# VHH binders against a6qnr0, part 4

Target 1, 346 residues: a6qnr0
Amino acid sequence: MRLVHLDLKGAPPKVCYLSEIFPLFRALGANGILIEYEDMFPYEGHLRLLRAKHAYSPSEIKEILHLATLNELEVIPLVQTFGHMEFVLKHEALAHLREVARFPNTLNPHKEESLALVTAMIDQVMELHPGARWFHVGCDEVYYLGEGETSRQWLQQEPNSKAKLCLSHMEAVASHMRARYPTTTPLMWDDMLRDIPEDQLSGSRVPQLVEPVLWDYGADLDLHGKALLVEKYRKSGFSWLWAASAFKGATGVNQSLTPIEHHLRNHLQWLQVAGSVPADTLRGIILTGWQRYDHFSVLCELLPVGIPSLAVCLQALLHGDFAENVKARVENFLGISSLEEMSFRR

## First folded at step 1 (VHH)

Design g12 (framework vhh_gefurulimab)
Fold by ESMFold2-Fast, scan of step 1:
Structure g12 (fold): chain B 346 residues (1-346), chain A 123 residues (1-123)
Amino acid sequence: as target 1 above (346 residues)
Amino acid sequence: EVQLVESGGGLVKPGGSLRLSCAASGFTFSSYAAAWFRQAPGKEREFVSAIYSGGRTTYADSVKGRFTISRDNAKNSLYLQMNSLRAEDTAVYYCAAEPYGLSYWDTSEYDYWGQGTLVTVSS
């Protein structure tokens, strides 16, 4: 699989725009999309407070899914269930579910109400995605986990550990998903799993429940380290893994590579990782497109600005390189005479 | 019908060379990407090398600089020239073809597979 990640925070695309770019995604070689709704999902009932003013309506979500089907793009929804919960935990009514009272980013995994909240969110999203083959539950960058008062007290008791706390919440969320939606496989970002020893991972039920997504957005990857990490996950009992790259999210002003050059190199490095692991290990690559404002950047990178990079990266993945003839194909797809500011000689 | 038939496997000393061949029939080979995979005793199958319909090539790091993949579309054939062979290259080598030239590392995307040919590197 080659998935395009749509981050709907801040400036979500209008449905009419998606009707124009989904055919382009397919033409460029994508065969799926990962949709990170955040507060743009039309949550209802007791979850209505999570809905942004300009969230999509249920009919708009159905239209997006119909457009994806027309363009042979498999849809995978993403709902954060542990870290990156600011859009949920910023609400005063839900502040008591924070791991650390002052920081709205991490969910307190000790409260039954926390699990009830995130499973209710999953259930409402699944109601509009009844045929979803995969569902991403997030679980990345769970900052301050273990630093809340309840967690600190819990961690003082043998044999409790931060890894056990992390795995127990992941297992609870994934178990809900597998039990209620037996044809849907949960995905999660792998960063919280990287430092957990093989014996602790295999001792949990997590490897039987989820497919981890190994992410790295660098221009130079630690190829040997990635291969070792993949081996650890397979030995721990995980059946399938995914890779995640980035097609937008240009960072430092001191970067010697242009943003497109950086993202192209990232994808070429992931091709090398894929070639070094056993066959039937990686299910696919997710091309992430983060839409957040970057403090090191004066300008916010919106989806339309990222299209040239996406085209370059998808075609590089599809053809295994980015030689002059692949570059020419990208220029033709985009209706341009030249990819200015791009250099593949570096 | 559709077939991919490997040949050229055998016993070779460390440092030696072998040339594998794969004969394709029953489909328009020239329109397809083709790849070599291998499975060592007691190990999982791993990607070795791929060649796109247009002739572009890619290699696993473990074989880069030692192996060369090539194709002859007029003869519907795929080749793997293996030089500087090592004991760890011992494996059954499989030829595979992808109908649309999609992802070369994903075995699930390959509809056409050969039966395999054994390569043993031993003194």
Scores: ipSAE 0.000, ipTM 0.292, lowest interface PAE 12.8, mean pLDDT 85

Design g13 (framework vhh_gefurulimab)
Fold by ESMFold2-Fast, scan of step 1:
Structure g13 (fold): chain B 346 residues (1-346), chain A 121 residues (1-121)
Amino acid sequence: as target 1 above (346 residues)
Amino acid sequence: EVQLVESGGGLVKPGGSLRLSCAASGRTFSSYAAAWFRQAPGKEREFVSAISSGGSTTYADSVKGRFTISRDNAKNSLYLQMNSLRAEDTAVYYCATKYSGSYYRTGFDYWGQGTLVTVSS
């Protein structure tokens, strides 16, 4: 699969704009979208405090899903359930659920109320996505996990470890999804799993519950290291894995490349990784488009760099390279005579 | 909570070099991403460069190859080495950080007061 990630934080596009770009995504080779709603989702009831003033309505969410269906785009919703919980934990009413009082990023995994909160969020999102085959539960960059008072006390007892704490929360969230939505498979970002030994991963139920998404946005990937990491996950019991690249906003290395050149190289490197692992290992690739980082460049959602970069990256993935004929296809799609007009050189 | 103080700004001729420093107090930098932003007179605040807790860096296209961001965790400090300065680099430079090791996804929460850099012709 080739999924376009939509980060709806801050300045989400209007539904009428999505009606114009979803057909373009399909034409460029996408067959799905990963929607990260954050506070733009119309949470209700006791979760009403989580929605932004200008959040989508339930009818608008249904219209977005209808537009995706019309364009043969699989929809995978994303709800953060561990790290990146600032939009949730910034609220005074929920501050007691922080792992560390000073940091609104990380959810305290020891409180039953924490699990109740994130599963309620998942349940409300699933109410509007009843046909979802996959659901992304986040779980990336869980900074300061283990640093709270409760965690420090818990970690002093053998055989407890930070890995065990991390895996226990992931298992609880994923188990809720599997039990309540048996046809929906949880996805999660893999960074919190990378340093966990194979024996601890296989000793948990996590490999049987989730499909991890291996992310790296660099122009030069450690191909051998990626292959070894994939092998470790397979040996731990994970059945399927996903890759994640970036088409905008998430350049993690200093390079003299243009943004489009950087993102193209990232995708070509992921194609090399895919070619080096056994067949039927990678389910697909997620092309991430981080909204917050692009805001620093004074760029609006998907414009002006986002769409040309997405076109280049999707077509490279679809055709397996970026030879002259693929470049010509992109130029034709964008209605331009040369990609050099968009600050792209090769 | 983190407090940031920038220093090293001043007047410099085109083609010259300048090093900005940002000192953090209240907590160490080692676990946090940090960044430099600038705001020229009458313009919006512009991203310049960022560094992750792991040392990965990123730069705005306008400064690539000329500016280098670095950190010294032992001194709890962030630096911006600016080379080949141009009149268009004239701005107030701000140091920023956040309670995350990554500079993608979320914006920066803690900001310094800024230091003025003037590149005169």
Scores: ipSAE 0.000, ipTM 0.283, lowest interface PAE 12.1, mean pLDDT 84

Design g14 (framework vhh_gefurulimab)
Fold by ESMFold2-Fast, scan of step 1:
Structure g14 (fold): chain B 346 residues (1-346), chain A 124 residues (1-124)
Amino acid sequence: as target 1 above (346 residues)
Amino acid sequence: EVQLVESGGGLVKPGGSLRLSCAASGFTFSEYAAAWFRQAPGKEREFVSAISWSGSTTYADSVKGRFTISRDNAKNSLYLQMNSLRAEDTAVYYCAARGYSGYDYLKSTEYDYWGQGTLVTVSS
């Protein structure tokens, strides 16, 4: 699969704008979308405090899903359940669930209320996504894990470890998904798993519950290191893996590369990784599009700055390269005479 | 306790090179983004370079192509390789780490932990 990641933090696209870009995604070779709602999801009841004032309504979510169906785009929703919980843990009513009191990043995994909170969030999102075959539970960049008072005391007891703490919470969240939504497979970002030894991973239930998403946004990937990491995950019991690249952001690696050249190289490197691992190892690739700031304009009249990069990257993945004929196809899709014209667009 | 300790500063002639190191302790450095900031006499603290926990890098325009940031998570260390040094690079260099998932890596307020600084003097 080739999924386009939509990060809806801040000023999310209006539905009328999505009605224009979903056909473009399809035409460029995407066959799914990963939607990260955060506070733009219309949480209700005891979770209503998580909803931004200008969040989508339930009817707008249903319209977005209808548009995805019309364009043959598989929808995978994403709910952060461990790290990146600022939109949740910034609220005074929920601050007691922080791992470290002064930082709203990370959920305290020792509290029953923590699991109850994130599973309630999952359940409300799933209610509007009943046909989801995959559901992403986040779990990336779980900063400060182990640094809260409860965790520090727990870690002093043998044989407890930070890896066991991490895997325990991941297992609890994924087990909820599998038990309540047996046709839905949880996904999670892989960074918290990278340094966990194979024997500890295989000793947990996590490999049987989730499909990890290996992310790297660099222009030059450690191809051999990626192959070894994939082998570690396979030996640990993971059945399927995903890759994640970026079509915007993170371009400070090579001084001579433009942003589009950086992202294109990232995707070509992931194709190299895919070619170096056994067949039927990678389920797909997620092209991430992280938002850096809010938009102040009416979104149904605007294209994202990242569309030219997305077009280049999707077409490179679809065709397995970025030769002159693929470049010409992208230029035609964008209605431009050359991609170099895009270097100065705002 | 959380500590970031810089080393490698010194006096160097224009065109020379220096390698700064930052040793982290008391927290899981591999889970943090890290950065170098500098402060010249009479000026405010300015961004130099940042590296995500996964190794993605970014640089201030004034140092691109001359400085290289890197990390070694096994050694809980952050490095800054400084080449083609100029008089205007003279400053106290600070190591910083951030676990807060804010997006503005240029703001010093986004960083949770700071070192004491190491002086770099570039003079003829």
Scores: ipSAE 0.000, ipTM 0.164, lowest interface PAE 16.5, mean pLDDT 84

Design g15 (framework vhh_gefurulimab)
Fold by ESMFold2-Fast, scan of step 1:
Structure g15 (fold): chain B 346 residues (1-346), chain A 123 residues (1-123)
Amino acid sequence: as target 1 above (346 residues)
Amino acid sequence: EVQLVESGGGLVKPGGSLRLSCAASGRTFSNYAAAWFRQAPGKEREFVSAISSGGYTTYADSVKGRFTISRDNAKNSLYLQMNSLRAEDTAVYYCAAGYTSRYYDSPGDYDYWGQGTLVTVSS
């Protein structure tokens, strides 16, 4: 599968704009979308406080899903359930669920109320996505895990570890989803799993419950290291894996390449990784499109700015390269006479 | 950013019809969700109907099937076609616009309001 990631934080696209670009996504070779709602989802009832003033309505969500269906795009919703919880934990009523009182980004995994909160969020999102075959539960960049008072006390007892704490929460969230939505498979970002030894992973229930998404947005990937990591996950019991690249919003420091060149190279490197692992290992690739430019800036990198990069990257994945004939096809799809030459300096 | 002016209110007998209009000025109206609310004497403002920037609509149960909300973005206008009017529909009707493409059923979710137009349904 080739999924386009829609990061809806800050300035989410208007439904009328999505009606124009979903056909373009399909024409370029996408066959699904990963929708990261955050506070743009129309949470109701006791979760209404999580909803931003300018969030989508339930009717708008249904319209987006209808547009996706018309364009043969599989929809995978994403709800953060561990890290990146600022939109939830910034609220005074929920601050007691923070791992560390000072920081609103990580959920305290020791509280029953924490699991109740994130599963309620999942349940409301699933109510508007009843046909979802996959559901992404986040779990990336769980900063400060283990630094709360309860965690510090728990970690002082052998054989407890940060890895066990991390895996226990992941298992609880994924188990809820598997039990309540047996035809939906949870996905999660893999960064919190990368350094966990194979024996600890296989000793947990996590490999039987989730499909991890291996992300790397660099222009140069450690191909051998990726192959070893894939092998570790397979030996740990994971049945399927996903890859994640970036088409916007994830450019490294000291980069000599233009953004489009960087992202194109990232995708070509992921094609090499896919070619080096056993068949039926990777379910698909997610082209991530991060919206945040700077946390102090009132401006953000909106989706329209990233469309040329997305077109280049999708077509490179579809054709296995980015030769002049593929470049000409991209220019035709975008209705432009030429792509900026500096954008393709390698 | 948006100024709203309602028109079309008046006196009508039960079973009659009225078409309310709301003219928007300022920034492009088509970028915003819009809604109709009403307030009867001694009551709070209640939701009537809303339309997103993309044309998706919703209605309060009490008016569903009788009222139709629509918009004309070329004219920067919002409309409410009211059919089969009842005495309990008597209220001041307010046009509202949000600052984004999304609609809601709460007055607190709308930033721009008209001054209202009176609709009286009586025999």
Scores: ipSAE 0.000, ipTM 0.117, lowest interface PAE 19.2, mean pLDDT 83

Design g16 (framework vhh_gefurulimab)
Fold by ESMFold2-Fast, scan of step 1:
Structure g16 (fold): chain B 346 residues (1-346), chain A 122 residues (1-122)
Amino acid sequence: as target 1 above (346 residues)
Amino acid sequence: EVQLVESGGGLVKPGGSLRLSCAASGLTFSSYAAAWFRQAPGKEREFVSAIYSGGSTTYADSVKGRFTISRDNAKNSLYLQMNSLRAEDTAVYYCAADFRSYGSWSRPYDYWGQGTLVTVSS
């Protein structure tokens, strides 16, 4: 699969803008969307405090899913369940669930209330996504895990470790999903798994429950290291893996490549990784776009670099290269080629 | 520029063996994923086996344990050793190269040969 990631934090695109963007994604070669809702999801009941004032309504979510269906885009919702929990843990009522009191980033995995909270969030999102085949539970960049008072005390007991603490929470969340939604497979970012030895991974139930998403946004990937990491995950019992690249984002100071060149190189490197592993290993690639689409720039002639980068990257993935003929297709798509195609038909 | 040429097809009796070859020009198999597909009369084209640039292999459930895919980098050739052949293995077998799609093990490849006919009949 080729998924486009939509970061809906804060002021998300209106549904009418998505009606224009989804056909564009399909035309460029995408066949799915990863939707990261955060506070834009219309949480209800005891979770109503999590929704932003301008969050989508349930009817708007249903319209977004309808638009995705019309454009043959598989929808995978993303709900953070461990790290990146600021929109949840910033609330005074939920601050007691923080791993470290002064940082609202990470959920305390020792409290039963923590699991009850994130599973309730998952359940409400799933109620509006009844056909979801995959569901992303986040679990990336779990900063300060193990540094809370409860964790420090727990870690003093043999044979406890930070890896066991991490895997236990992941297993609890994924087990909830598998039991309640047997046709939905949990995904999670792989960074918290990368340094866990094979024997500890295979000793947990996590490999049987989730499909990890291996992310790297660099222009120069460690191809051999990626292949070894994939093999470690397969030996640990993971059945399927995903890749994640980026089509936009800061490339750093004194960058010798343009942003588009950086992101194109990232995708070509992921194609090299994909070519070096068995066909039954990677389900797809997620093109991450951590910056939100600007609703005024989406289809105007002064489009920001994000859309041209997305076009370049999706077409490179679809065709397996970015040779002159693929480049010409992208240039035509972004320029005046639509009139030429109409001329050939008539 | 890229050309794939299959050979080795023919008539065999059930339980027999056959080895298919695919010779490549314009690309190097060691640098690309390569696969065998087959198409029986009146049926959709189906995946048989693949080998990746790193040497890893995969097989369709229907052929696992009976067929072996291999590559000779010095000869720039791809092979399919077919053992314990069955009537349902009767098909035109196609060589395919270059990794053009993410996802399912059945993903399409964009460089194809003309095919070689395998008939398994008594």
Scores: ipSAE 0.000, ipTM 0.144, lowest interface PAE 14.2, mean pLDDT 82

Design g17 (framework vhh_gefurulimab)
Fold by ESMFold2-Fast, scan of step 1:
Structure g17 (fold): chain B 346 residues (1-346), chain A 124 residues (1-124)
Amino acid sequence: as target 1 above (346 residues)
Amino acid sequence: EVQLVESGGGLVKPGGSLRLSCAASGRTFSSYAAAWFRQAPGKEREFVSAISTGGSTTYADSVKGRFTISRDNAKNSLYLQMNSLRAEDTAVYYCAAHPYYSGTYFESSEYDYWGQGTLVTVSS
């Protein structure tokens, strides 16, 4: 599969704009979308406080799903359930669920109310996505895990470890999904799993419940290291894995490559990783399009200005290379005489 | 619940044009995706065209470039403009609506609400 990631936090595209770009995604070779709603999802009832002022309405979500279906795009929703919970934990009413009181980024995995909160979020999103075959539960960059008072006390007891704490919460969330939505498979980012030994992973239920998404946005991947990591996950019991690349927002300040050249190279490197692992290992690749900027770094490209990079990257994945004939196809899609006519340095 | 009623069918010569209308009663089209299907004598029902609530359109290869689907939510109406009609376009045309698709919009099973059909005959 080839999924385009839509980061909707901060400035979600209007539905009429999505009606213009979904046909373009399909024409470029995408066959799905990963939608990261955050506070743009129209949460209701006791979760209404999580809605942003300009969140989509339920009818707008249904229209987005209709547009995806018309363009033969598989929709995978993403709800953060562990890290990146600032939009949830910033609220005073939910501050008691923080892992560390002073930071709103990580959910405390010891409280029953924490699991009740994130499963209620999942359930409301699933109510509007009843046909979802996959659902991404996030679980990346779980900063400060183990540093809260309850966790520090728990970690003093044998055989408890930070890895067991992490896996326990992941298992609880994924088990909820598998039990309530038996045709939906949970996905999660792999960074919290990378350093966990094979024996601890295989000792948990996590490999039987989820498909991990291995992310790396570099122009030069450690191909041998990726192959070893894939083999560790397979030996741990994971049936399928996903890759994640970036078509915008992850180039850093490297001046040796244009942003488009950097992203193209990232995708060509992932094709090499895919070729080096068994054929039934990788289910697909997610092309991530991050919208955020770091206040101490360069601003990331927004989706409308990231389309040339997306076109180059999707076509390279679809054709397995970026030879002159593929380059000509991209130039035709974009309505330009040459890719060199555009300024891709930002 | 929504009730759909088609109109505009009739007898035309090859190369002629017809405009089909589909009127919804009791509800508006703003919350429904809509489509046209047709069934020729002795054949299975086939997809013709679909339109989302936002106006995105899709066409079967056999009608692409000749037919145009459109909607008017203020009038609770769906239209199919049929140009350059051929004998093979002879069929009963059905209007269909669905609040949510389950995986494919071109399968008739995905649509919950249907009209009774309007006959289009292309013959000299």
Scores: ipSAE 0.000, ipTM 0.107, lowest interface PAE 20.7, mean pLDDT 83

Design g18 (framework vhh_gefurulimab)
Fold by ESMFold2-Fast, scan of step 1:
Structure g18 (fold): chain B 346 residues (1-346), chain A 124 residues (1-124)
Amino acid sequence: as target 1 above (346 residues)
Amino acid sequence: EVQLVESGGGLVKPGGSLRLSCAASGFTFSSYWAAWFRQAPGKEREFVSAISSGGSTTYADSVKGRFTISRDNAKNSLYLQMNSLRAEDTAVYYCAAGKTYYYGSRSPSDYDYWGQGTLVTVSS
């Protein structure tokens, strides 16, 4: 599968704009979308405080799903359930659920109320995504995990460890999904898992519950290292894995490449990884489109600035390379005469 | 056997012109990206220019408007026309070929085949 990631932080695309670009996604070779809602999801009831002023309405969500269906795009919703919880934990009413009182980014995994909160969020999103085959529960960059008072006390008891704490929360969230939505498989970003030894992973129930998404946005990947990491996950009991690349977002790694060249190279490197691992290992690749935030942030639709890069990257994935004929196809789709001229604008 | 053989290097005065050639053999040159890199003494190899199998070109900022890369697939040859040469263009120039992405890789590691190099000296 080839999924386009929609990061909706700040300013979600208007439904009418999505009606224009979903046919383009399909034409370029995408067969799904990963929607990262954050506060743009129309949370209701006791979760209404999480909803941004200009969030989508329930009817708008239904229209987006209808447009995806018309364009044969599988929809996977994403709800953060551990890290990146600032939009949730910034609220005074929920501050007591922080792992560390000073930092609103990480959920305290020891509180029963923490699990109740994130499962309620999942349940409301699932109500608007009936029949979702996959659901992404986040769990990346869980900063300060283990540093709260409760965690520090818990970690003093043998045989408790930070890895066990992490896996315990992941297992609780994923078990909720498997039990309540038996046809839906949870996905998780892999960064909190990648340094956990095989024996500790296989000792948990997490590998039987989730499909991890291995992310790397660099122009040069450690191909051998990626193959070894994939092998570790398979040996730990994970049935399927996903890859994640980026078609937009901060690059910073190779100053001699244009942004579009950086992202194209990232995708070609992931194709090499995919070719080096056993068949029936990778379910698909997620082309991430992270919202750029700098000191002068602008709340506008971010998709238009990433479309040329997305087109190049999707077509490279679909065709297994980016030769002259593939470039010509991309130029034709976008109605432009030269991608190179656009790539070299300073 | 795969070979890339450069020729046309030499001594030229500032403001002068020089044309480098690269002859490819032992592989289907017309299917490969081709590029010129250069290396001055004590420095790393730097990208100069690249050309796709179909003729689309990219240039380093330092040579844009002065150098022109071209290829002749029927003759299995790559060329670099260098005009308005400067002292800082003095380097060993290398021909390279690889199956790489359209925009032309600026990284030496993306090229599979390399020539032995030809010396260009720009001096009075």
Scores: ipSAE 0.000, ipTM 0.150, lowest interface PAE 16.5, mean pLDDT 84

Design g19 (framework vhh_gefurulimab)
Fold by ESMFold2-Fast, scan of step 1:
Structure g19 (fold): chain B 346 residues (1-346), chain A 123 residues (1-123)
Amino acid sequence: as target 1 above (346 residues)
Amino acid sequence: EVQLVESGGGLVKPGGSLRLSCAASGRTFSSYAAAWFRQAPGKEREFVSAITSGGSTTYADSVKGRFTISRDNAKNSLYLQMNSLRAEDTAVYYCAAVYGSGLYWSESDFDYWGQGTLVTVSS
């Protein structure tokens, strides 16, 4: 699969804008979208406090999903369930669920209320995404895990470890999904799994429950290291893996490369990784489009700025290269005479 | 847009050979990468082999050295030559295609699918 990631934090695209770009995504070669809602999801009931004032309505979510279906785009929702929980844990009512009281980033995995909270979030999102084949539960950059008082005491007892703590929470979340939504497979970012030894991964139930997403947004990838990591995950029992690149945002600007050149190079490097591993290994690639909220912008159109980069990257993936004929195809799709006429430094 | 129809499936004995064909219609096949997938009873659909629009081939480890994928763009056809067949090769075989070169060879990568052809390897 080739998925476009939509980061909806703080500046979500209007539904009418999505009606213009979903056909373009499909024409460029995308066949799915990963939607990261954060506080833009219309949480209800006891979770209503998580909802931003300008969050999508349930009818708007249904409209987005209908639009995706019309354009043959598979929708995968993403809900953070461990790290990146600031929009949840910033609330005083939920501060007691923090791993470290000072930091709202990470959920305390020792509390029953923590699992109840994130599974309730998953359940509300799933209610509006019936038939989702995959669901991303986040679990990246779980900062400060193990540093809370409860975790420090727990870690003093053998055979407990940070890896076991991490895998335990991941297993609990994924087991909830598998039990309640048997046709939906959980995905998670792989960074918290990278340094866990094969024997510990094999000893957990996590490999049977989730498909990890290996992310790297660099212009140069450690190809040998990626192949070794993929082999470790396969030997640990993971059935399928995903790759994740970036078409804007999180990968940053290398002063020696334009932003588009940086992102294109990232995608070409992932193609080399894909070519170096067994064919029955990678489910697809997620092109991430991280968004930063601009509090001064009344209308945030960060996604339109990334469209030329997205077009270049998707077409490079679809054709396996970015030779002159592929470049000409991108220029025709965008209705421009030359990509060089676009600003590649933004 | 392209439509795919498989043929050539049937019953063969272990150690035997069989050639599957996939006929493409509705658009020029040469613009598409293509693949064979199979699904055994009670199992998930799995990748078997793929060929890019340029002719480069990839094989699953379980069939490497025994199966050969090929294409004939003049006839808008894709083939899978299956040699040294084993009982575990028993499955419904599906032809799949995607516009362009093809990439990850995962099931989700392919836009167009045939209806499948049954291959039974049994004595």
Scores: ipSAE 0.000, ipTM 0.234, lowest interface PAE 16.5, mean pLDDT 84

